# Designs tried in a protein design chat: VH-VL binders against C2 domain-containing protein 3 (C2CD3). Part 8

Target 1, 169 residues: C2 domain-containing protein 3 (C2CD3), of Homo sapiens (Human) (q4ac94r1171to1339)
Amino acid sequence: SSGLLDVGLRYRRSPRTAEGVLAARTVSISVQIIRACGLQAAAKALAEREPALQFSATVGVNASVTTHLSFLPQGEQRRTHPVACSFCPEFSHHVEFTCNLVTQHCSGEACFLAELLEFAEVIFAVYHENTKSASDIISIESCKEYLLGVVKVPTKELLIKRSGITGWY
Short names: E, the ipSAE of ESMFold2; O, the ipSAE of OpenDDE; V2, 0.75 times the mean of E and O plus 0.25 times the DockQ between their complexes.

## First folded at step 2 (VH-VL)

Design d03 (framework fv_romlusevimab)
Fold by ESMFold2-Fast, scan of step 2:
Structure d03 (fold): chain C 169 residues (1-169), chain A 122 residues (1-122), chain B 108 residues (1-108)
Amino acid sequence: as target 1 above (169 residues)
Amino acid sequence: QVQLVQSGSELKKPGASVKVSCKASGYTFTRYAMNWVRQAPGQGLEWMGWINTYTGNPTYAQGFTGRFVFSLDTSVSTASLQISSLKAEDTAVYYCARSYRGYWSTYYMDVWGQGTTVTVSS
Amino acid sequence: SYVLTQPPSVSVAPGKTARITCGGNNIGSKSVHWYQQKPGQAPVLVIYYDSDRPSGIPERFSGSNSGNTATLTISGVEAGDEADYYCQVWDSSSDHYVFGGGTKLTVL
């Protein structure tokens, strides 16, 4: 993307010796979503497409972000709590994905997680939540979510950098 | 990990009452509303209503007021459905199902109990 | 009260594509969710928010929603896909969940 989302990704490098592979079954991929900024343009574009959202876009957006690892099922995606009324929401959100080091994929052949990460990406989808009770998260709401943007971060660098991947995307 | 486990089948006579329980595990109970859905033999799914697990306030769909009572015991993460003055037409499978009731409230039910069959016959 | 209309049954040969429709007035302005129910089992969410798939649901399942019709599409149909399928929306006017009548998918 163009610097809309400040994120961090960390992966504990898996051992690649036969002994290490036998001992380690899973690994954690840590994802931090720190903040989003510059949502004014996305909100303006959304309001032009969805006129009913004119007032929401004027006072900021109610942004939430979903995190999806491209090699995991979509149902294993995670979502931040929304941040109300802001074009630069701060999420300070941390989630972990537990992944098998060796798994079967589309060919039926087993492969290492490292091989999947070489070509995978983390997909962040940023949504505006149009709610009737934005300040009360415990009440029932009639709401619809609208896509503001998508940020894709390649995971290949996780295999090389122990410090992980951080920055604006 | 996330589960909803319901109480066992019930065979009741007309005029009796029944209580179906739904025990949740693997998630924060108060973050999700608990819905009740009925399915009469050979029929489709019918939403009965939901209960706000944080406040304890129930909401009943039209046709399920009066004899139907939703309740909960948050200390054991359990929701219950009580049906009084049972009639033959109450014969159905009763499901509990959760829906997210946070800021962006999901309007779908992602986890369902296995169902409880209630048979009302003489 | 809002009403969702589904065909009562759809038959398809193994390996072919099944399409199950869900009709509703301006349903394209609502979010449609789909459940699969096999005999004697609880419903399972297979599509949410028109086209998203939950964890564990095969890529063969897809959804669309526009105008007055939402569609659940199952490509490469397998015998294990035999089930009743229900569409569902949230009716904001009444604050109610609305289910379609269900469609029995038979794999011949």
Scores: ipSAE 0.000, ipTM 0.466, lowest interface PAE 19.4, mean pLDDT 80

Design d04 (framework fv_ficlatuzumab)
Fold by ESMFold2-Fast, scan of step 2:
Structure d04 (fold): chain C 169 residues (1-169), chain A 122 residues (1-122), chain B 107 residues (1-107)
Amino acid sequence: as target 1 above (169 residues)
Amino acid sequence: QVQLVQPGAEVKKPGTSVKLSCKASGYTFTSYYMHWVRQAPGQGLEWIGEINPSGGRTNYNQKFQGRATLTVDKSTSTAYMELSSLRSEDTAVYYCARGLRYFDWSPYFDYWGQGTLLTVSS
Amino acid sequence: DIVMTQSPDSLAMSLGERVTLNCKASQSVSSYVSWYQQKPGQSPKLLIYGASTRESGVPDRFSGSGSATDFTLTISSVQAEDVADYHCQQYYSTPYTFGQGTKLEIK
């Protein structure tokens, strides 16, 4: 199998909120990152041109995952704790994004969240953190991150599929 | 190569404040978090808080929220911890420790200062 | 707060013996556990991080294992220089918390 991340996405809205005269302006988009697998291939490919990664490509990477919703600002991005020395790290990470039911378009026009989800995606970026390279006399920073892979999951099914979106991507 | 230099000891009276220093050298100061950890005589280690020298962002153990203030001086590569309203129970060795950074997290401490013994007594 | 509990509180071993130190978390911390060695009168020194990864420069007689709530530090053949307090720490969530320490002595 070629899937990199085992993830889950759900759209949650309170039925009581819809019935009230004062409706909540927000809903929750729940994101779970259960685990990654197959990171050795990416690590080996990077190690071909980065000698600092040769050891990690042999024994395991220090992986972390960022989550970005394409319709939210970069500042709303979330990140898992790193999992040390593993090619199949288990994150068991759960995070929620609070999103407005109605948001601004680039021109200032109102745009419903459901309309954004039709064309949006959740972007997962998997990184390796390489720390403590004592032999690099000229290096500017001691801690450097290496991108292992990117996974994009379309959100258009979130409002249609009651169970949400779950699986390897 | 990496050094975190702290004063050996400080003596303060109850009710006063203390500002402890930690001078870093041998690495790029703004590339790592600085943590503060204390150890009361015969006791275990207790995390006080962290600071990212690059932006000055701090995160505190709620037990010390409002009493501890972490700051840095980038021009001298020095970190500071100020602790106010001192009590006898604050008598402890106070360590600064360098933390690796993963974007917005600093998970473990690879280099430690030698510690400052703070004695709070009348 | 996550509570870290170490056992035993202290132990005395003969040179060359295998030593096992335990650390238990009150809730799952995945593999986000570090071990520190603190010799008398000195600052803590990082030995292990990520439950099982040895820090550079640490002798290979030190090894770590475990996941979720149960973690172990093993010294395969104790040397005189290993006399110290050993502390485990979780960095799964803030506030970061340490165990009470295990004192290792040689006799």
Scores: ipSAE 0.000, ipTM 0.467, lowest interface PAE 18.9, mean pLDDT 81

Design d05 (framework fv_levilimab; at its last look DockQ between E and O 0.01; V2 from the best seeds 0.00; counts 0 for: pae E 11.5 > 2, placed apart)
Fold by OpenDDE, look of step 3:
Structure d05 (fold): chain C 169 residues (1-169), chain A 121 residues (1-121), chain B 111 residues (1-111)
Amino acid sequence: as target 1 above (169 residues)
Amino acid sequence: QVQLVQSGGGLVQPGGSLRLSCAASGFTFSSYYMSWVRQAPGKGLEWVSGIYSGGSTHYGDSVKGRFTISRDNAKNTVYLQLNSLRAEDTAMYYCAKGSWRYLYSGYFDYWGQGTLVTVSS
Amino acid sequence: DIQLTQSPSSVSVSVGERVTIDCKSSQSVLYSSNNYLNWYQQKPGQAPQLLIYYASTRESGVPDRFSGSGSGTDFTLTISSLQAEDAAVYYCQQYYSTPRTFGQGTKLEIK
């Protein structure tokens, strides 16, 4: 789908003592979700199969963005507050993910964060929330959030770039 | 006050279908993860399905392809459609509220009263 | 899937005594100093109720005699002084990954 998301990722050494047996130290990955653009095209495309989005595709979407690091538990996924009625929402959202320097594979072996970051990605998903108070009795879908787009940013560059990763995706 | 009121269930023959409902009140329903957990008679708890605020769904392996979780945010209700029911699906089914707003998941801080589903020939 | 194993499966204890229930995870449920492990209490004929989340945080309204401890793969629910109303089945549960999984339960009876 069409659209772009302006984001920033930074690797910060903020060593914290972890209470776990596998992680004595942690670092922080800073994520900035600045703004999105081109969401109308995405909404229109989706509206072709989701009639409930036809109105929003015309006037504006209520956009929120979820952020997830691929190697972290699902419970660590974060979501921005929704920005109402905009195809170019400004989120100005900042979140930090604490990451263990050492983690455990399912196999029980230790894995270093650097190894994880080499193959990991930050996953951004942009959703539209339908705020219509009246739901059609026959259409539960009218009450759903709709995925407008997904952005995946590889974290590999965080290992080599001190300035982090920034830009439109 | 948070409340989860369940309805539906009952006796059904193998291969039959049922629809469970869980009506929520006392919180911003649309912002929370909802889940179904079941308990066979005299047995432990088993997670069945979950639905996020964004509509994404997940299922236990034992019910994949047969059960469907859905939600109507306008009605503050979560549903579980039970198809192709089997004897082993006989259980008390509980709806449960996720603990955190705008998060992908959470612990279950509130539970419904339960709905009994009995699958028997 | 993450398997949780509780011990013991059942226990009978007198009022006023200390009770400990263990829960072992097949893999670590710890991330960023938070353990994605919860404890629930289910009294006879009732729905489960949340007791402890993040391994050691007591839910509002839960008596002080209940406490949770542990990290990584080993967790313990402790009742410092058992009361008659504490007769129930107790479950540990993880939400580190999907599917969510529960321990098999520990039935606590009052002598």
Scores: ipSAE 0.028, ipTM 0.589, lowest interface PAE 6.6, mean pLDDT 88
Fold by ESMFold2, look of step 3:
Structure d05 (fold): chain C 169 residues (1-169), chain A 121 residues (1-121), chain B 111 residues (1-111)
Amino acid sequence: as target 1 above (169 residues)
Amino acid sequence: QVQLVQSGGGLVQPGGSLRLSCAASGFTFSSYYMSWVRQAPGKGLEWVSGIYSGGSTHYGDSVKGRFTISRDNAKNTVYLQLNSLRAEDTAMYYCAKGSWRYLYSGYFDYWGQGTLVTVSS
Amino acid sequence: DIQLTQSPSSVSVSVGERVTIDCKSSQSVLYSSNNYLNWYQQKPGQAPQLLIYYASTRESGVPDRFSGSGSGTDFTLTISSLQAEDAAVYYCQQYYSTPRTFGQGTKLEIK
């Protein structure tokens, strides 16, 4: 029992900057978060350990998805608009990460983007947010978001595939 | 503890080739960046090459196109293939371990004992 | 490439005295409040040994008499009470960008 996430990734080299002005050239990593399905199984599995999820696991979750490139700071992650009360949400969300061809890590080490993409991942986290004031729920758990699942998509294929990466994960 | 044991040095003719080895122990070799740094007789340190955990490589300007770094994670060994050697490549070659894991290199926290490469005659 | 220039090239001082060694970078090595600059000590006949990382943090086992300071482009290694075993060549090195570069070295001799 698991959920699936339909995403697309593509890589596009940005126009070069003026010679001699900047050391870095930019590229774009485009991420599309299309839809999810099968979230009820994930919600039910988590509800075994999180009582606050039992109602939502029956009627639908308030789903959103965060997206993070593993070599960028956590503060650069992006988040979809929430989709209320569904186990098969449609997000239709697009985000673009602009990266320098010679990039800097959180540690400050610069390297070529190709070196990063060989072992990097795009990390998708699917969350549910509970509603406040639910009947018979007074704990702090009723006011927090709950991680339903994590999907990691390796970026290595972006080095080779001109069409990018698309599919269910 | 961490050990970097080097081998493969010696005397070679100009235009010749040589392969240096650095055998690692005491840490999870496959997770770390490895590097080669050289020191010509009586001179300072010069970074030569590095290889990330995942196999991506980069090189100093003076050796690009002539030297090749590689790693064998099954043998916990990093190699430097030196081709088209010149007199100015004469140096003590040190193997060094990066301090950070995976996609990063960091500073060099452990060094090998050095192997001498002499390009002469 | 980032060039590192050390001064002085050599220095000869007595045990117990204070020594300063400067390292100037052609480009800032500061990123997100951290300076990506190291100091290494190389004793005669030995491989280099890490002294200082992040410009000012001593490596484990390094005596308190060694300290690093500076930010951006200007850095200093200070030995506050010199010992006989401190005779060595000292190198600064940046790990901000590739290629990695070292200063030309400063030879410290004990009189």
Scores: ipSAE 0.000, ipTM 0.479, lowest interface PAE 13.0, mean pLDDT 80
Fold by ESMFold2-Fast, scan of step 2:
Structure d05 (fold): chain C 169 residues (1-169), chain A 121 residues (1-121), chain B 111 residues (1-111)
Amino acid sequence: as target 1 above (169 residues)
Amino acid sequence: QVQLVQSGGGLVQPGGSLRLSCAASGFTFSSYYMSWVRQAPGKGLEWVSGIYSGGSTHYGDSVKGRFTISRDNAKNTVYLQLNSLRAEDTAMYYCAKGSWRYLYSGYFDYWGQGTLVTVSS
Amino acid sequence: DIQLTQSPSSVSVSVGERVTIDCKSSQSVLYSSNNYLNWYQQKPGQAPQLLIYYASTRESGVPDRFSGSGSGTDFTLTISSLQAEDAAVYYCQQYYSTPRTFGQGTKLEIK
């Protein structure tokens, strides 16, 4: 199918405590990664480019998804737990990116998070993780990850839609 | 005053398990990224795992699938569950605090005293 | 993964001398005018301590003789007038990308 990820995005603000007086206010970007589907085509394409993965691709993939806000460095990305041996993995993953209303993270000047969201996007990258069995004690080499696909969801609609953004991307 | 007090290390045989604890005080624990960094005897520092204020976790490739980081905000404590331990996991394990609140991890501004984990038969 | 390579791996210097430690990143750690590169000091038997963050900003309580410089991929830690208490292993660390990685360390010994 054409959509790779079933996701949901929501923008929340902390409630005000009293008129003219505010509790410490935070904002939250809630991200749900419900499931991926149609990974057979991506896995087949990957196996053609990476001969070492031919067998793995025929038995399913060990999929994980990273969530990256485009206005943050890569080190601030989040990741789901991997789902083994599936071309339509269910993640049921929820993550909140919480911060203060004003941030120092644009151009050295303080700016509202809402201003960043006007031009930002949430970037989802779907990976196959070549992981070893937990019982394997003879090798401690790093697991390799291989990109299966990328989904980008603009955040500007989060400022308009109280119910958020949901669907296949 | 920020304090990170570690416990839970020890000697264990290959294939065994341990749970490390890092009790925090002096800051709003729930708002900060917490991390584990290890150092094998005579070797350099290796980042192991991290957990954001919202509960999202990161792992280094060497420990992925075997170690689990978690936090208990009510107890101001971060944990590292070590499973399927190997001789190569022998190290001093440090707890470290991220410098920024909420969605950022930041640099590691405070470190615990370290907890020794020895995996030997 | 971003690889950090420090040079020298060890250095022996006399009190009062200037010493420089280099850290080279396999890719840029510059994002939005900030270099996501830190320096830590680890004395024997102790936990690491933060010296410098954002490549050049000195942490509170760190003596003025410590300074950091560089941008993108090439970074330097400088100790302008070495004191006996500065004998330690120094590590650079990047937090631009996951996983967070450290350099292999530079052992600084006093003659």
Scores: ipSAE 0.147, ipTM 0.688, lowest interface PAE 4.6, mean pLDDT 83
ESMFold2 (binder alone), look of step 3: mean pLDDT 93; pTM 0.941
ESMFold2, look of step 7: ipSAE 0.000; ipTM 0.500
ESMFold2 (binder alone), look of step 7: mean pLDDT 92; pTM 0.936
OpenDDE, look of step 7: ipSAE 0.005; ipTM 0.576

Design d06 (framework fv_romlusevimab)
Fold by ESMFold2-Fast, scan of step 2:
Structure d06 (fold): chain C 169 residues (1-169), chain A 123 residues (1-123), chain B 108 residues (1-108)
Amino acid sequence: as target 1 above (169 residues)
Amino acid sequence: QVQLVQSGSELKKPGASVKVSCKASGYTFTSYAMNWVRQAPGQGLEWMGWINTNTGNPTYAQGFTGRFVFSLDTSVSTASLQISSLKAEDTAVYYCARVKYYGSGRYWYFDLWGQGTTVTVSS
Amino acid sequence: SYVLTQPPSVSVAPGKTARITCGGNNIGSKSVHWYQQKPGQAPVLVIYYDSDRPSGIPERFSGSNSGNTATLTISGVEAGDEADYYCQVWDSSSDHVVFGGGTKLTVL
């Protein structure tokens, strides 16, 4: 495959009724992360930088993916659950970002979402989550995470294509 | 369509055997563990165990060893539960349910269930 | 063996908030999942990982988990919410799934 992540992006008005759509000041940006593949090369590169991971990398990685819209604060990012021991994990992950049609710049001038989408991108970061135990008493926040790769998908075509953007990136 | 379809209801006499099947469709069979859950009449959910869809290895909860056998036919994406030497106490609805492999029990939840198979063991 | 304790029944008036508890020793250190079961039907996942909602589950459903008690909260209760509700955890000491005894929610 020509990329690491099989993803889908779609733009839609919120709410779902015709009357509500015309009155709505918000839209939904739908993001699907179907699967990742080709993580073996990234894992081997990581193991060369992190000696403690050399043996674990041979059995696959515990992959998770974060989704970040470039025009939203970092605190608005989403994360998949980790998929253990796989170089081609299937996430079947779907999230929606609710965005205002009009926002403000620091200059005070209003900016339309369509203008932001012209130059924005969806940023996917793929991590390996290393843990010493599979015990459910361990918080996910206590696991060390290591970056495997970053995928950026431009949003400029979301308003042009009704079917959205789908493919490997 | 993503679904788990189970075989039809069974009425058996004590001492007989029964085999309940669970056919998966619409998803990658080996990406999910298959679990069995029992519900006796008027009672709660009771976990029986699971089978690893990649290796075929079963794990049984305490109380479900011996007479209960989990098996797979990966060529048709089907998991099966066989109960031998049936007793009246085996009367229940038996569910199959899938769990995504996350490598941690924190993510062991059932996002898709079969419709259930009623097994009745008459006196 | 690890045990989850739920009240056998909870009654709530339409439009009010129902709270269904799930008690367990240090349950706040585990991840709790919740299922809705209507008569004659298979269970349906309504909350996973303490507080996350699957696609298609209304915002009225929310969850929390801390200390020795996890709670499923259903706000603006509707008649269609009448069902049995089960909590579930994974017991890492035995590598087994544990279900609560179930709570029958009645909307009167």
Scores: ipSAE 0.007, ipTM 0.502, lowest interface PAE 11.4, mean pLDDT 81

Design d07 (framework fv_ficlatuzumab)
Fold by ESMFold2-Fast, scan of step 2:
Structure d07 (fold): chain C 169 residues (1-169), chain A 122 residues (1-122), chain B 107 residues (1-107)
Amino acid sequence: as target 1 above (169 residues)
Amino acid sequence: QVQLVQPGAEVKKPGTSVKLSCKASGYTFTSYWMHWVRQAPGQGLEWIGEINPSGGSTNYNQKFQGRATLTVDKSTSTAYMELSSLRSEDTAVYYCARHPYRSGWYLGFDYWGQGTLLTVSS
Amino acid sequence: DIVMTQSPDSLAMSLGERVTLNCKASQSVSSYVSWYQQKPGQSPKLLIYGASTRATGVPDRFSGSGSATDFTLTISSVQAEDVADYHCQQYYSYPLTFGQGTKLEIK
């Protein structure tokens, strides 16, 4: 595991008037990644697993987190900025996904978003970034990433909790 | 020097199946998704599906669901697309193309194979 | 499926002219649009991704713009080597879909 990730998820329609909610074609799913903690164990496991990567588990990792909604293309993933040399990085990251109320899954059929959310997950992947330059986004081969762990948060509760989903996962 | 090498042509009879290959070199094969796209003569591009070589996860265009099967062989850095129950309308150039997913940024299909012309005729 | 419609179907320009190619999505695709150049007998080549970001090695005369449903590829000063079919693609929703293509010719 990658340790605990402090996150928040909310489901909102826009506009928020009663008539507008019924007529809305899209919804906003907001995802907040506040912090990660307890990355020491994952860092130690990574140092043992990756022969080409050597670093002290007591120094910290350069952590970044990707957010993937399981019903959206992987090309719609979002990523935090990396936080250097920490086992408890604070990201204070907020991102919104604008989703169609009627969308498609991998079978190609139209599905209502509520149906997708009943069985979907928000997938957080925590990486250690070993890169010479933060701006080297164009050259994937020159920015090596090492997976520290994955956190999955079911979206089912998002449909029934007005306050959203918050806490450590 | 990224390369995606595909055979030039394949000829198959209707009702048979074909397995097309795409051999990757010049990059870390498991770091990029591989897509398959076809182009019938005189027509536009049509997306068939995608595969993650690292885990084997796939997504398909429903039009090809059940007929197309995407696989990879990590030891040879080769991606495969098998298409079954071939019909004359499957005559097309079939391309593989690599696709990075990084930092929430879709970076497009940045390298394409030269394509395999599949001719389906009796 | 999201339908991508390109216009015009074909276009003939004089060397050095500015050319504009259009692509319309049947529903909003945010900025998740790529453009590809395909010369006769060749594979497509990535020009633009994310609606407006130029791919590595693509000349600066190529630019992309647009969001939601309306997207444009512009060539500021067309050259003889630009004769090709141009394809737009949305990657907002499965299945990924391409437009029918616009053929660019030089007069």
Scores: ipSAE 0.000, ipTM 0.496, lowest interface PAE 12.8, mean pLDDT 79

Design d08 (framework fv_sutimlimab)
Fold by ESMFold2-Fast, scan of step 2:
Structure d08 (fold): chain C 169 residues (1-169), chain A 122 residues (1-122), chain B 109 residues (1-109)
Amino acid sequence: as target 1 above (169 residues)
Amino acid sequence: EVQLVESGGGLVKPGGSLRLSCAASGFTFSRYAMSWVRQAPGKGLEWVATISSSGSYTYYLDSVKGRFTISRDNSKNTLYLQMNSLRAEDTALYYCARDLYGRTWFSYFDYWGQGTLVTVSS
Amino acid sequence: QIVLTQSPATLSLSPGERATMSCTASQSVSSSYLHWYQQKPGKAPKLWIYGASSLQSGVPSRFSGSGSGTDYTLTISSLQPEDFATYYCQQYYSWPPYTFGQGTKLEIK
């Protein structure tokens, strides 16, 4: 397969809040979700597990994508707007994560963001949203969701490529 | 096929030391976080320590912090737990577990070894 | 630390009956990071349900999980002989310590 999601990742250093070793400094990790493809196969697999769902070549799925950085809590995830009735939805979605260059976890240990990014991943979860009204965007949180697939993109190259990471995953 | 095989357990006196090993095969070891989980005889499961895929980040149960050291050798596909200043309360079957932190949305332990028994008794 | 309390400690039931067991967290956790493990005597635990409600590959459809916030439940609709085991809930919600419940032992009457 040529991958499920066409994405782009970029590492941008934010302006310094204050100078000195004790000052917090931030970086923006930019995530772009351009489109998904190959969702017909995923929908067929889902329909085999969830018989109440029916998908046809002419209807498609109502796809949305969540973005999660593997070193951040689930509460920091982001979500695209759903794209109705398509097996190759175009999202053109852009989101930024603001991260401290030096972070601290619940155990009290300090971790450098560059070290985290060497082994971390951006995790994309693709969902079908089973909604009866495409015009009711404000009720998206109340719709039943079905997982179509998961895409993981390593962040290792973000520190060494100014142009970032882009392509199908 | 994913396999995790623990070794190094045994009988030791209070204040003694043991080094546990977990030999991993059937997957790309260097891409996964790994954890140690113990179970005292007839008791429940207790998480002990986690190490990141690179080995750069380690996390410990408070009662073992400063006494236990988790480490890994990605070139040998092996996970270690160095246990010092052992106490009677550390008596347990020690499991090696593959940790899906950073590999899947749900961050769970998907494969476990058979365990190695550590008995701390005078 | 997040404390998980399982109830009941022991369930004594017969094959064909419905089993229901609970896991209560001392503070709200995301259902995505609440998991259940099955352990048979003398064996290592097996991942059984992940993300509160998703069955691991190979787990029979008679099993189901539900819950959110602080309250989670594992249900077996019609017990089979191979289902008698100890079930542990686990939270992997935030940074350590990662905690398990004390277990619910499902035993034959």
Scores: ipSAE 0.000, ipTM 0.470, lowest interface PAE 15.5, mean pLDDT 79

